VHH binders against Uncharacterized protein AF_1994. Designs and how they scored, part 7

Target 1, 207 residues: Uncharacterized protein AF_1994, of Archaeoglobus fulgidus (o28285)
Amino acid sequence: SVTVGHTTVYYTNVPDAKAEVLAGYLQEEFGFTSDTDILLSMSGNEYEVRIPSSYSSPSEVEESFKVYFALLASRVSEEVFFGSPVKLVLVTHQNDELFAVKNQYSFEKAGRVFVYFKGVDREQAFNLANYLESLVGENYDWDVIFEQSEGVYHVVPFVGINDASELTPEMENSYQSMATELEDVLGGDVVVHLVNFEGYEVAAFEG
Key: E = the ipSAE of ESMFold2; O = the ipSAE of OpenDDE; V2 = 0.75 times the mean of E and O plus 0.25 times the DockQ between their complexes.

## First folded at step 1 (VHH)

Design z4 (framework vhh_8fcz_2)
Fold by ESMFold2-Fast, scan of step 1:
Structure z4 (fold): chain B 207 residues (1-207), chain A 119 residues (1-119)
Amino acid sequence: as target 1 above (207 residues)
Amino acid sequence: QVQLVESGGGLVQPGGSLRLSCAASGFTFSKYAMNWVRQPPGKGLEWVSGISWSGGSTTYADSVEGRFTIIRDNDKKMVYLQMTSLKTEDTAVYYCARSRYFGYSPQYEGQGTQVTVSS
């Protein structure tokens, strides 16, 4: 095993260096203050990471945490395993499965702006991350999905409003301006979709 | 306008207890993780505790684990820090702070509430 802070990774069929990187990554991500045992294995080309929780049954896992956990799988894939397939499994302290997700996106970042992308160029994702960080600063946590469909770039920032009724005129003007400016940044037609932390779309803006 | 207003600080004896409160307004409270951070005299900011958007997950700094409890009430837009077995080294200005996830840098902090544990 390897330990970083309070995170101990037990691993099979994985190099020591990768287990150590995972331990440090999860210690930083979750801020564990009590000894926490992570199980890491590899079968074929897929890494499985089992992360314990205080939940006792699948029905207790919050919808917003499931969304977060799915995005985390993409970051772990890119930052720890160099884009290799990853399955994250949330488990009880007895190692019973509560919730599992697989990575769906590649990942780029600027500061704490995290861009999860597919079907677009990595350089475009990095340019998007830098543009968004320039608006909010390096310490602002922001998750954004970025993809292309039918010749249009779709930028999907996660926002703290629950539904369209909470959208102020200033927010509407700001995101409309963002959609227009991003057409220059990305070099094509853009739609910005605002999604709440439970994964529901609340508004969309065309450039 | 985002506002976080802390209260409940004061002077307490070592071994005593205090409950800090933080009232949030101007944003969708249930969509942000909440944190308590503190600044002891002459030192930098120190993260103390975090709680997830719905309150289903909590985490604590090693220095307070087992002594402090963070809870939230999304209907009232409140987050609380229940402090027990207080030590002189817990003396600090306490701030509540919102973030996308606990353990990350806070995005917005309130004005703070002073906690003094007498020697």
Scores: ipSAE 0.000, ipTM 0.191, lowest interface PAE 11.3, mean pLDDT 84

Design z5 (framework vhh_8fcz_2)
Fold by ESMFold2-Fast, scan of step 1:
Structure z5 (fold): chain B 207 residues (1-207), chain A 120 residues (1-120)
Amino acid sequence: as target 1 above (207 residues)
Amino acid sequence: QVQLVESGGGLVQPGGSLRLSCAASGFTFSYYAMNWVRQPPGKGLEWVSGISSSGRSTTYADSVEGRFTIIRDNDKKMVYLQMTSLKTEDTAVYYCAKRPYYSGWSFDYEGQGTQVTVSS
């Protein structure tokens, strides 16, 4: 095993160096203040990371955590395992599976703005991250999905309103302006889709 | 029902230390950046420190850099502010604040705060 802070990684079929990088990454990601045991293994070409939680059954895992966990899988793949396939498994303290997810996106960031992307150029994702960071500052945690389909760029920021009834005129004006400005930043037609932390679309704005 | 409950303040002498705690409930804690802000007597709100949703990045106001450390525990839904080398000018009510949605600068602070008094 290898320990960084309060995070201890137990591993099989994985190099010591990769286990140590994972231990440090998860210590920073979760900020554990109590000793936490992570299980890491490699099967075929995929890394499996088992992370304990305070949940006791699958039905208790909230939808917003499942969304977060899926995005985390993409960051772990990119930042710890150099883009190798990753499966994250949320487990009980008894190591019983609660929820599992595989990486889906590549990843870029600026400040605390995290852009998860596929089907677009990495430079475009980098430009998007910097643009968004310039609007909110370096202290704003923001997850944004970025992809292209049928000649249109889809920018999907996660927002904390549950449905359209919570959308203020200020939010509407801000996101409409963002959609318009992003057409210049990205060089094509843009639709900004606001999704809540459960992954449901709240509103959409066309540039 | 977003709730932030601050604790850990008190009276301390200059050069002393305190650890503030913030217990969060009613929202998906791991998705929000958390901040500490303070209000000294007779002054406006002053941002003190921030920590990213993941805990990977921290930032500090120049006035507290090197003396304060912000930490979070997403499993316990807690944010902490470890304060060392306290000065009389650190006297303030300290609030734990969630970063609101994109719309410009503002903070959601729900609780009564916790009073820190630094005096000889």
Scores: ipSAE 0.000, ipTM 0.195, lowest interface PAE 10.6, mean pLDDT 83

Design z6 (framework vhh_8fcz_2)
Fold by ESMFold2-Fast, scan of step 1:
Structure z6 (fold): chain B 207 residues (1-207), chain A 120 residues (1-120)
Amino acid sequence: as target 1 above (207 residues)
Amino acid sequence: QVQLVESGGGLVQPGGSLRLSCAASGFTFSRYGMNWVRQPPGKGLEWVSGISYSGSSTTYADSVEGRFTIIRDNDKKMVYLQMTSLKTEDTAVYYCARGYSRSWYYFDYEGQGTQVTVSS
C-alpha cells in the first residue's frame, strides 16, 4: 500500500508509482482529514478506483454528486493514468457498490477552469479553457463540457442557478456574448448550454 | 488539516427559527464553496444548501427554498444557516461541508454536527 496524507491506496496489478500519484491526487481533490482507504486494481485495459463513503444505499447518493463523480473520472483518467480507461466506484465502508462511472472525456484546463471534451481537437479545448479563464480569473472553479455534433460546437458550462427563472439580464447578455465570441475562438457555429449542478439544462444561447 | 465545527442546534417548536454556525480552519476559507447537509433520524444524508466562495451565489434544496438562507463571512471564516418556518421534517443532525475544489455538493463529514429537533 502507499499513503499520502490521510489517503492510503491498496493496489493490485498496478505499478507503485501510479498508486502513489493516485493517493496524492485524491488527497488533494477530497482533502480527507480522516484515514481513508482507496482500492485500486487493473483488469484488462481499465483501472478501477474504489472510494469509500458514509452512504448506506444507492438511493442516498445525490444527483449532483453523481455528475461531479463522472467528471472526476475523466480527470483521473487524464491526470493520473495518461488517458487510460478508468472506472470510479463509490462504495460503502463494507466495500459494497453505491454508484459507478467510467471516464467519458479528455481534459484540459487553464487556472481552475476545467474543460472536458470529446470529438474536438485538444488545441480547441485549450483555446476554450484560456478564453473562459480570461473572463473569470485563475481562482474561479468552473467545469465546462465541450463537444461537437454535426458541425456545431456545443459548450456546456455548469452554473449555480437551478432553472431559467434565476437568469438575470446580465447573465443572459454575458452568455449570449460568449456564444458569439466563441464562434471566432473555435472557428465554427457555437451553442452555449447552461446546465445546473444536477446536469439539467437551464438555458441555451446561439452564437 | 481541515476542521469544521458546527453549533447553534437545539429544540424548537414548529414555525420557529434557528441559526446554525460553522467555524472553519485549516484551509483558505475564501477560496472554497461551502455547503450544509443534514441527516434525519434513520435516513441518509440530504444536501440542504450551498454558497459560492465569494457569497455571490447560493443554491437550495426544494424542501427548504424560501425558508432557509445560507450566508458566509470570509473575514471570520464562518458559514451560517438561517432557518425559519421550521417543520418537524427538518429534524436532523446538520453538518457543514467544504466543497472540494470543483463540486458544491461533495463534502467531508468531520465532527459531530449539530442536532436540530423540531417538536412541541
Scores: ipSAE 0.013, ipTM 0.203, lowest interface PAE 8.8, mean pLDDT 84

Design z7 (framework vhh_8fcz_2)
Fold by ESMFold2-Fast, scan of step 1:
Structure z7 (fold): chain B 207 residues (1-207), chain A 120 residues (1-120)
Amino acid sequence: as target 1 above (207 residues)
Amino acid sequence: QVQLVESGGGLVQPGGSLRLSCAASGFTFSSYAMNWVRQPPGKGLEWVSGINSGGGRTTYADSVEGRFTIIRDNDKKMVYLQMTSLKTEDTAVYYCAKYRGTYYYGMDVEGQGTQVTVSS
């Protein structure tokens, strides 16, 4: 096993160096303050990472956590395993499965702005991340999905409002301006979709 | 070794104000950005506000922009959340966090939290 901070990774059929990188990555990601055992294995060309939680049943896992965990799978795939397939499994302290996800996106970042992308160029994802980071600074934690469909770029920032009733005219003007500016940044038609932390769309703005 | 201790919550009427405090220990506080996150009853964690290591840059969730102010005192190793114009929808357990992951899920990675109840 390898240990970084309070994170200990137990592993089979995985190089020592990758287990060590995973231990450090999860310690920084979760900030564990109590000793936490992570199980890492390889199964059919896929890395499986089992992460314990304080949940005791699948029904306790909040929708916001499921959204976050799916995005985390893409970051672990890119940053720890060089884009290899990854399955993250949330488990009880007894190692019983609560929730599992597989990576869906490639990943890029600027500061703490995290861009999860599919069907677009990595350079476009870099440009999007840098643009967004220029608006909020390097210490703003922001998850953004970035996809292309039928010639239109879809930019999907996660926001802390629950529904459209919480949108202010100032927010509407800011995101409308963002959609327009991103058409120059990305080089095509853009729609910005605001989603809440449960993954439900709040509003959309066309450039 | 890393410890975050939240305090300052309580019962307040709509339109009222509260100041939350977070005491940090066990790490080089001045080198880390700090965040406030909250969990409303029956909901998941949501990020509220962030402040950079030097205190010169602040960010806010859209729902609290203009009402909440995050500040830090690196000499005292404290982060504060000044809340004004409180609404019933601000009712939640509030947590201090130095890591992104804490605002998305119910893991045992947060401090104990401090309860804020906005009710008439």
Scores: ipSAE 0.000, ipTM 0.215, lowest interface PAE 10.4, mean pLDDT 82

Design z8 (framework vhh_8fcz_2)
Fold by ESMFold2-Fast, scan of step 1:
Structure z8 (fold): chain B 207 residues (1-207), chain A 121 residues (1-121)
Amino acid sequence: as target 1 above (207 residues)
Amino acid sequence: QVQLVESGGGLVQPGGSLRLSCAASGFTFRSYAMNWVRQPPGKGLEWVSGISGSGGYTTYADSVEGRFTIIRDNDKKMVYLQMTSLKTEDTAVYYCATRYYDFWSGKFDYEGQGTQVTVSS
């Protein structure tokens, strides 16, 4: 096993160096302050990472956490395992499976702006990440989903407002301008969807 | 909007007992696991205990196993932490949390002001 901070990775059929990178990555990501045991193995052609939780049944896993976990799987795939397939498994303290997800998105970043993308070119995702970082700076944490459907680009930034009642006229004008400007950046019709951290859409803006 | 309000803290002698309470609102309480976490003076957050939505399963940090008991009352939307055999090391601000992990920061999801527990002679 290898330990970084409070994160200990137990592993089989995986190089020591990759287990150590995973331990450090998860320690930074989750900020564990209590000793936490992670299980790492190869299952078929994919890495399986089992992460414990306080949940006791699948029905208790929140939709917001499932979205977060899917995005995390994409980052672990790209940043720890060089783009290899990854399955993240949320488990009870007894190691019983609660929720499992495979990496679903490719990933690009600029500063702390993280773009999770599917069905678009990596270059478009890179351009989107840099555009957004230019607005907020290199130290602003921001998760954004980027997809395409029928020639329309869907950009989904996660925002801290709970519902549409918290959306000011200034915010509406800013996001409307963003949708319009992104049509030039991405080269097609754009819809910007504001989603809160609970996973609910609060507003949408068409360019 | 999720709201969590902790209460029940205070000053107690070593070996004493306290019962902490957490009143929850703004979500379907019985569908969510609940946790207690604490922050000792000058230290980081420490997870203490968890209980499943049904109350059928409980977990504890090694440092409190056998001394603390987590309980919930889904009809009243309350979670409790019964603390016995308190030690000086248990001195901390205690928070009630809905998740083991914060969705965005990777930290415990707690939003109340907490309740102060001080164990001293």
Scores: ipSAE 0.000, ipTM 0.109, lowest interface PAE 15.7, mean pLDDT 82

Design z9 (framework vhh_8fcz_2)
Fold by ESMFold2-Fast, scan of step 1:
Structure z9 (fold): chain B 207 residues (1-207), chain A 121 residues (1-121)
Amino acid sequence: as target 1 above (207 residues)
Amino acid sequence: QVQLVESGGGLVQPGGSLRLSCAASGFTFSTYWMNWVRQPPGKGLEWVSGISSSGGSTTYADSVEGRFTIIRDNDKKMVYLQMTSLKTEDTAVYYCARKYGYTYRSPFDYEGQGTQVTVSS
């Protein structure tokens, strides 16, 4: 096994160096302060990472955490395993499965703006991340999904409003302006979809 | 209008204790993870602690583990940070933030006005 901080990775069929990188990554990501055992294995070309939690049953796992966990799978794939397939499994302290996800996206970032992308060029994702970071600064945490469908770019920023009733005129104006500007940045038609932490769309803006 | 109003900061000596409070309004408080983040003088924001929507799970930065405790009261729409064994390095403006998961990552979540904690000997 390898340990970084309070994170110990137990691993089979994985190089020592990869286990150590994962240990450091998860220690930084979760800030574990109690000894935490991570199980890492590889079957075929897919890495499986089992992460313990204080949840006792699948029904206790909040929808917002499931959304977060799915995005984390994409970051672990890109940043720890250099784009290799990854399955994250949330487990009880007894190693019983609570929730599992596979990476769905590639990943780029600028500052703390994280862009999860699929079906678009990596350079476009990087340009999007830099554009968004220019709006909020290098210290602002922001998760954004970026996809293309039938020639239309879909930019999906996660926002801290639960439903459309919390949408202010200032937010409406800002996101409408963003959709319009992104058509120049990305070179095509853009729709910006505001999604809450539970994965529900609360508003959409066309450029 | 989403509002997070922090209070309870002040001047305290090393080894002292403070309890910070955050009053939330304008959103469905019981469905969000809540976090405390801080900004030391001349530095960027750093995450301190998080608590799940039900209060069943908590997590802490290594620098505060064993000294700080985060709790929430969903009926009152409050989140608290109980701080003990304070160090000069804990001097910062403390903000309450709604975020998901164990991390400080989340889009456009509101940090309130903040409450200043100064630890000096």
Scores: ipSAE 0.012, ipTM 0.284, lowest interface PAE 8.3, mean pLDDT 84

## First folded at step 2 (VHH)

Design p5k (framework vhh_8k46_1; at its last look DockQ between E and O 0.01; V2 from the best seeds 0.00; counts 0 for: pae O 4.3 > 2, unsure alone 64.5 < 65, grease 24.24 > 24.2, placed apart)
Fold by ESMFold2-Fast, scan of step 4:
Structure p5k (fold): chain B 207 residues (1-207), chain A 121 residues (1-121)
Amino acid sequence: as target 1 above (207 residues)
Amino acid sequence: AVQLQASGGGFVQPGGSLRLSCAASGRTFSYYAMGWFRQAPGKEREFVSAISSSGGSTYYADSVKGRFTISRDNSKNTVYLQMNSLRAEDTATYYCAKGYGSFYYSEYDYWGQGTQVTVSS
């Protein structure tokens, strides 16, 4: 096993260096203040990371945490395992499965703006991340999903409002302008979808 | 990199009010349910209030329901606890926590010494 802070990773069929990187990554990500045991294994080419929780049943897992966990799987894949397939499993203290996700996206960033992308070029994702960082600054934490379908680019920023009734005219004007400008940045039709932290779409803006 | 800093405590007379703030650093704040817990001398830590990621769901211990209000501002990474009609029994150190898991048994993180609230005449 390997320990960083309060995070201990128990592992089989994984290089020691990768287990140590994972331990440090999760210690920083979760900020554990109590000793926490992480189980890491590899089956075929997929890494499985089991993370304990005090949930007692799948129905107790908050929707926002499931969204977060899915995005985390993509970051762990890219930043710890060099893009290798990753399955994150949320478990009870008895190691029973509560929720599991596999990495869905590749990952790029600029400052604290994190872009989770699929079906687009990495350079396009990097350009999107830099564009968004130029709007909010290098110290603003922001998660954005970026996909393409049939020549339409879908940019999906996570925002702190629950539903469309909380949209201000300033927000509407800002995101409409973003959708329009992104058509030049990305070189095609763009739709900006605002989603809340539970993964529900609040509004959409066409460029 | 995720840290929580509670502030806003102090001395107040019964019936008074205080507003506690919890400033978070790090990315996960907006995805996590956030909670307030308290611990009085000689007692175990107890749940006070929690708020979902979206702010759409709030939860209160029976002892504070109707007197305390939890809120959050995800753009500022801050959770607030407005405490009205304070009673001597509310005297405790208050801790904010980010968590995933059951509110009764979660792996909530506690940062620093918390903030002390003393209600006394």
Scores: ipSAE 0.507, ipTM 0.749, lowest interface PAE 1.6, mean pLDDT 88
Fold by ESMFold2, look of step 2:
Structure p5k (fold): chain B 207 residues (1-207), chain A 121 residues (1-121)
Amino acid sequence: as target 1 above (207 residues)
Amino acid sequence: AVQLQASGGGFVQPGGSLRLSCAASGRTFSYYAMGWFRQAPGKEREFVSAISSSGGSTYYADSVKGRFTISRDNSKNTVYLQMNSLRAEDTATYYCAKGYGSFYYSEYDYWGQGTQVTVSS
């Protein structure tokens, strides 16, 4: 096993060095203050990472945590395992499975803007990340999903409002302007979908 | 990593009010449930209150129900505890914490810095 801070990774069929990188990554990501045991294995070409939680049953897992966990799977795949397939499994302290996700996105970033992308070129994801950072600055934490479907670019920023009633005219103007400008940046039709942290869309703006 | 900083503690008379704040850093705040815990000298930390990630569900220890109100503002990465009708038994260091699990368990995975609340004449 290998320990970084409060995070101990027990592993099979995985090189020592990758287990150590994972331990450091998860210690930094979660900030565990109690000793936490992570199980890491590889089956075929897929890494499986089992992460304990205080949830006691699947029905207790909040939608917002499922959204976060899914995004984390893509980051772990890219940053720890160099893009290899990753399955993250949320477990009880008794190692009973609660929820599992596989990485679905590639990952790019600019400053603190994180772009999770699928079906678009990495160059376009890089251009999107830089554009968004230029708007908000390097100190703004922002998770954004970026996909293309049926010839339309879908840009899906997570926002700090819970529903459409919290949307101000200033926000509407800002996101409408963003949608319009992104059509030039990305070279095609764009829809910006604002989602809350439970994954529900609260507004959409066509470019 | 997430850093949590509790503030707003102080000295108050019985029956008085205080509002505690817990400022968080890091991108993950809005994905997590948050809680308040307290620890009096010579006692273990005990659960006070918890709030879901969206703010839609709140939970309170029986000893504070009806007197304390938890809230959060995800746009400011902040959780609050409004403490009314304070009593001497509320004297403690108050901690905020992020959690990954059920509000029915007292465990949370990461603890912030505490703030002292003292209720005396």
Scores: ipSAE 0.308, ipTM 0.682, lowest interface PAE 3.6, mean pLDDT 87
Fold by OpenDDE, look of step 2:
Structure p5k (fold): chain B 207 residues (1-207), chain A 121 residues (1-121)
Amino acid sequence: as target 1 above (207 residues)
Amino acid sequence: AVQLQASGGGFVQPGGSLRLSCAASGRTFSYYAMGWFRQAPGKEREFVSAISSSGGSTYYADSVKGRFTISRDNSKNTVYLQMNSLRAEDTATYYCAKGYGSFYYSEYDYWGQGTQVTVSS
């Protein structure tokens, strides 16, 4: 086992160095203030990370947490395991599975902007991240999914609204401008999809 | 097949600096990790440094921490190794490699030709 802060990683068939990096990463991510045990293993080419939770049953797991957990899987893959496949498993204190997810995206970041992308070049993801970072700065964490379909770039920022009726005129103008500006940044057609923290689309803006 | 071309090796005095470069062929450079290894005469090839595909994560052997810096430019399909405060024990043939892992030789599947680094008074 290896311990960083309050995070202890118990591991099997994984190099010590990777376990240590994971321990530090999760300690930073979750900010554990009490002793927390993480289980790390490898099956084939996939790393499995079991993270304990206070949830008692799968039905209690919030949808927003599932979204967060899924994005974390992609970050852990890139930031800890060099892009290797990762399965994150949320478990009870008795090690019963509550929720599991695999990494789905490649990952780029600029400041506090996190771009999760697939089907697009990393260069474009980098350009998107930098553009968005110039808007929000370093004081706001912003998760954004970035994909391309039929020649159209789909930019999907997570936002704190649940219905289109919650959009102010200022917000609408801002996101419309974003869609237009991103067409110049990315060199193609762009649609910005606003999704809430549960992963449901609430509005869309075409460039 | 991916081809790797390393350069930048040479002769330096102790305390000096060198910057190694490794240019990769192909269109998928941004999607895989890169690493540097070295091999001195009569010794096994050893891990020096690695960098993730995005450049967000870097790793170093304990012997080079604080002195060496790995970086990459995905727009140029190139990985770099800045070597500062060089020591005699850093003398070796340095190899760049493409990989999916980090620390172990077996986690890399393509190797470039070596470039010689010699540190001596």
Scores: ipSAE 0.027, ipTM 0.359, lowest interface PAE 4.5, mean pLDDT 90
ESMFold2 (binder alone), look of step 2: mean pLDDT 77; pTM 0.785
ESMFold2, look of step 5: ipSAE 0.300; ipTM 0.674
ESMFold2 (binder alone), look of step 5: mean pLDDT 77; pTM 0.778
OpenDDE, look of step 5: ipSAE 0.024; ipTM 0.367

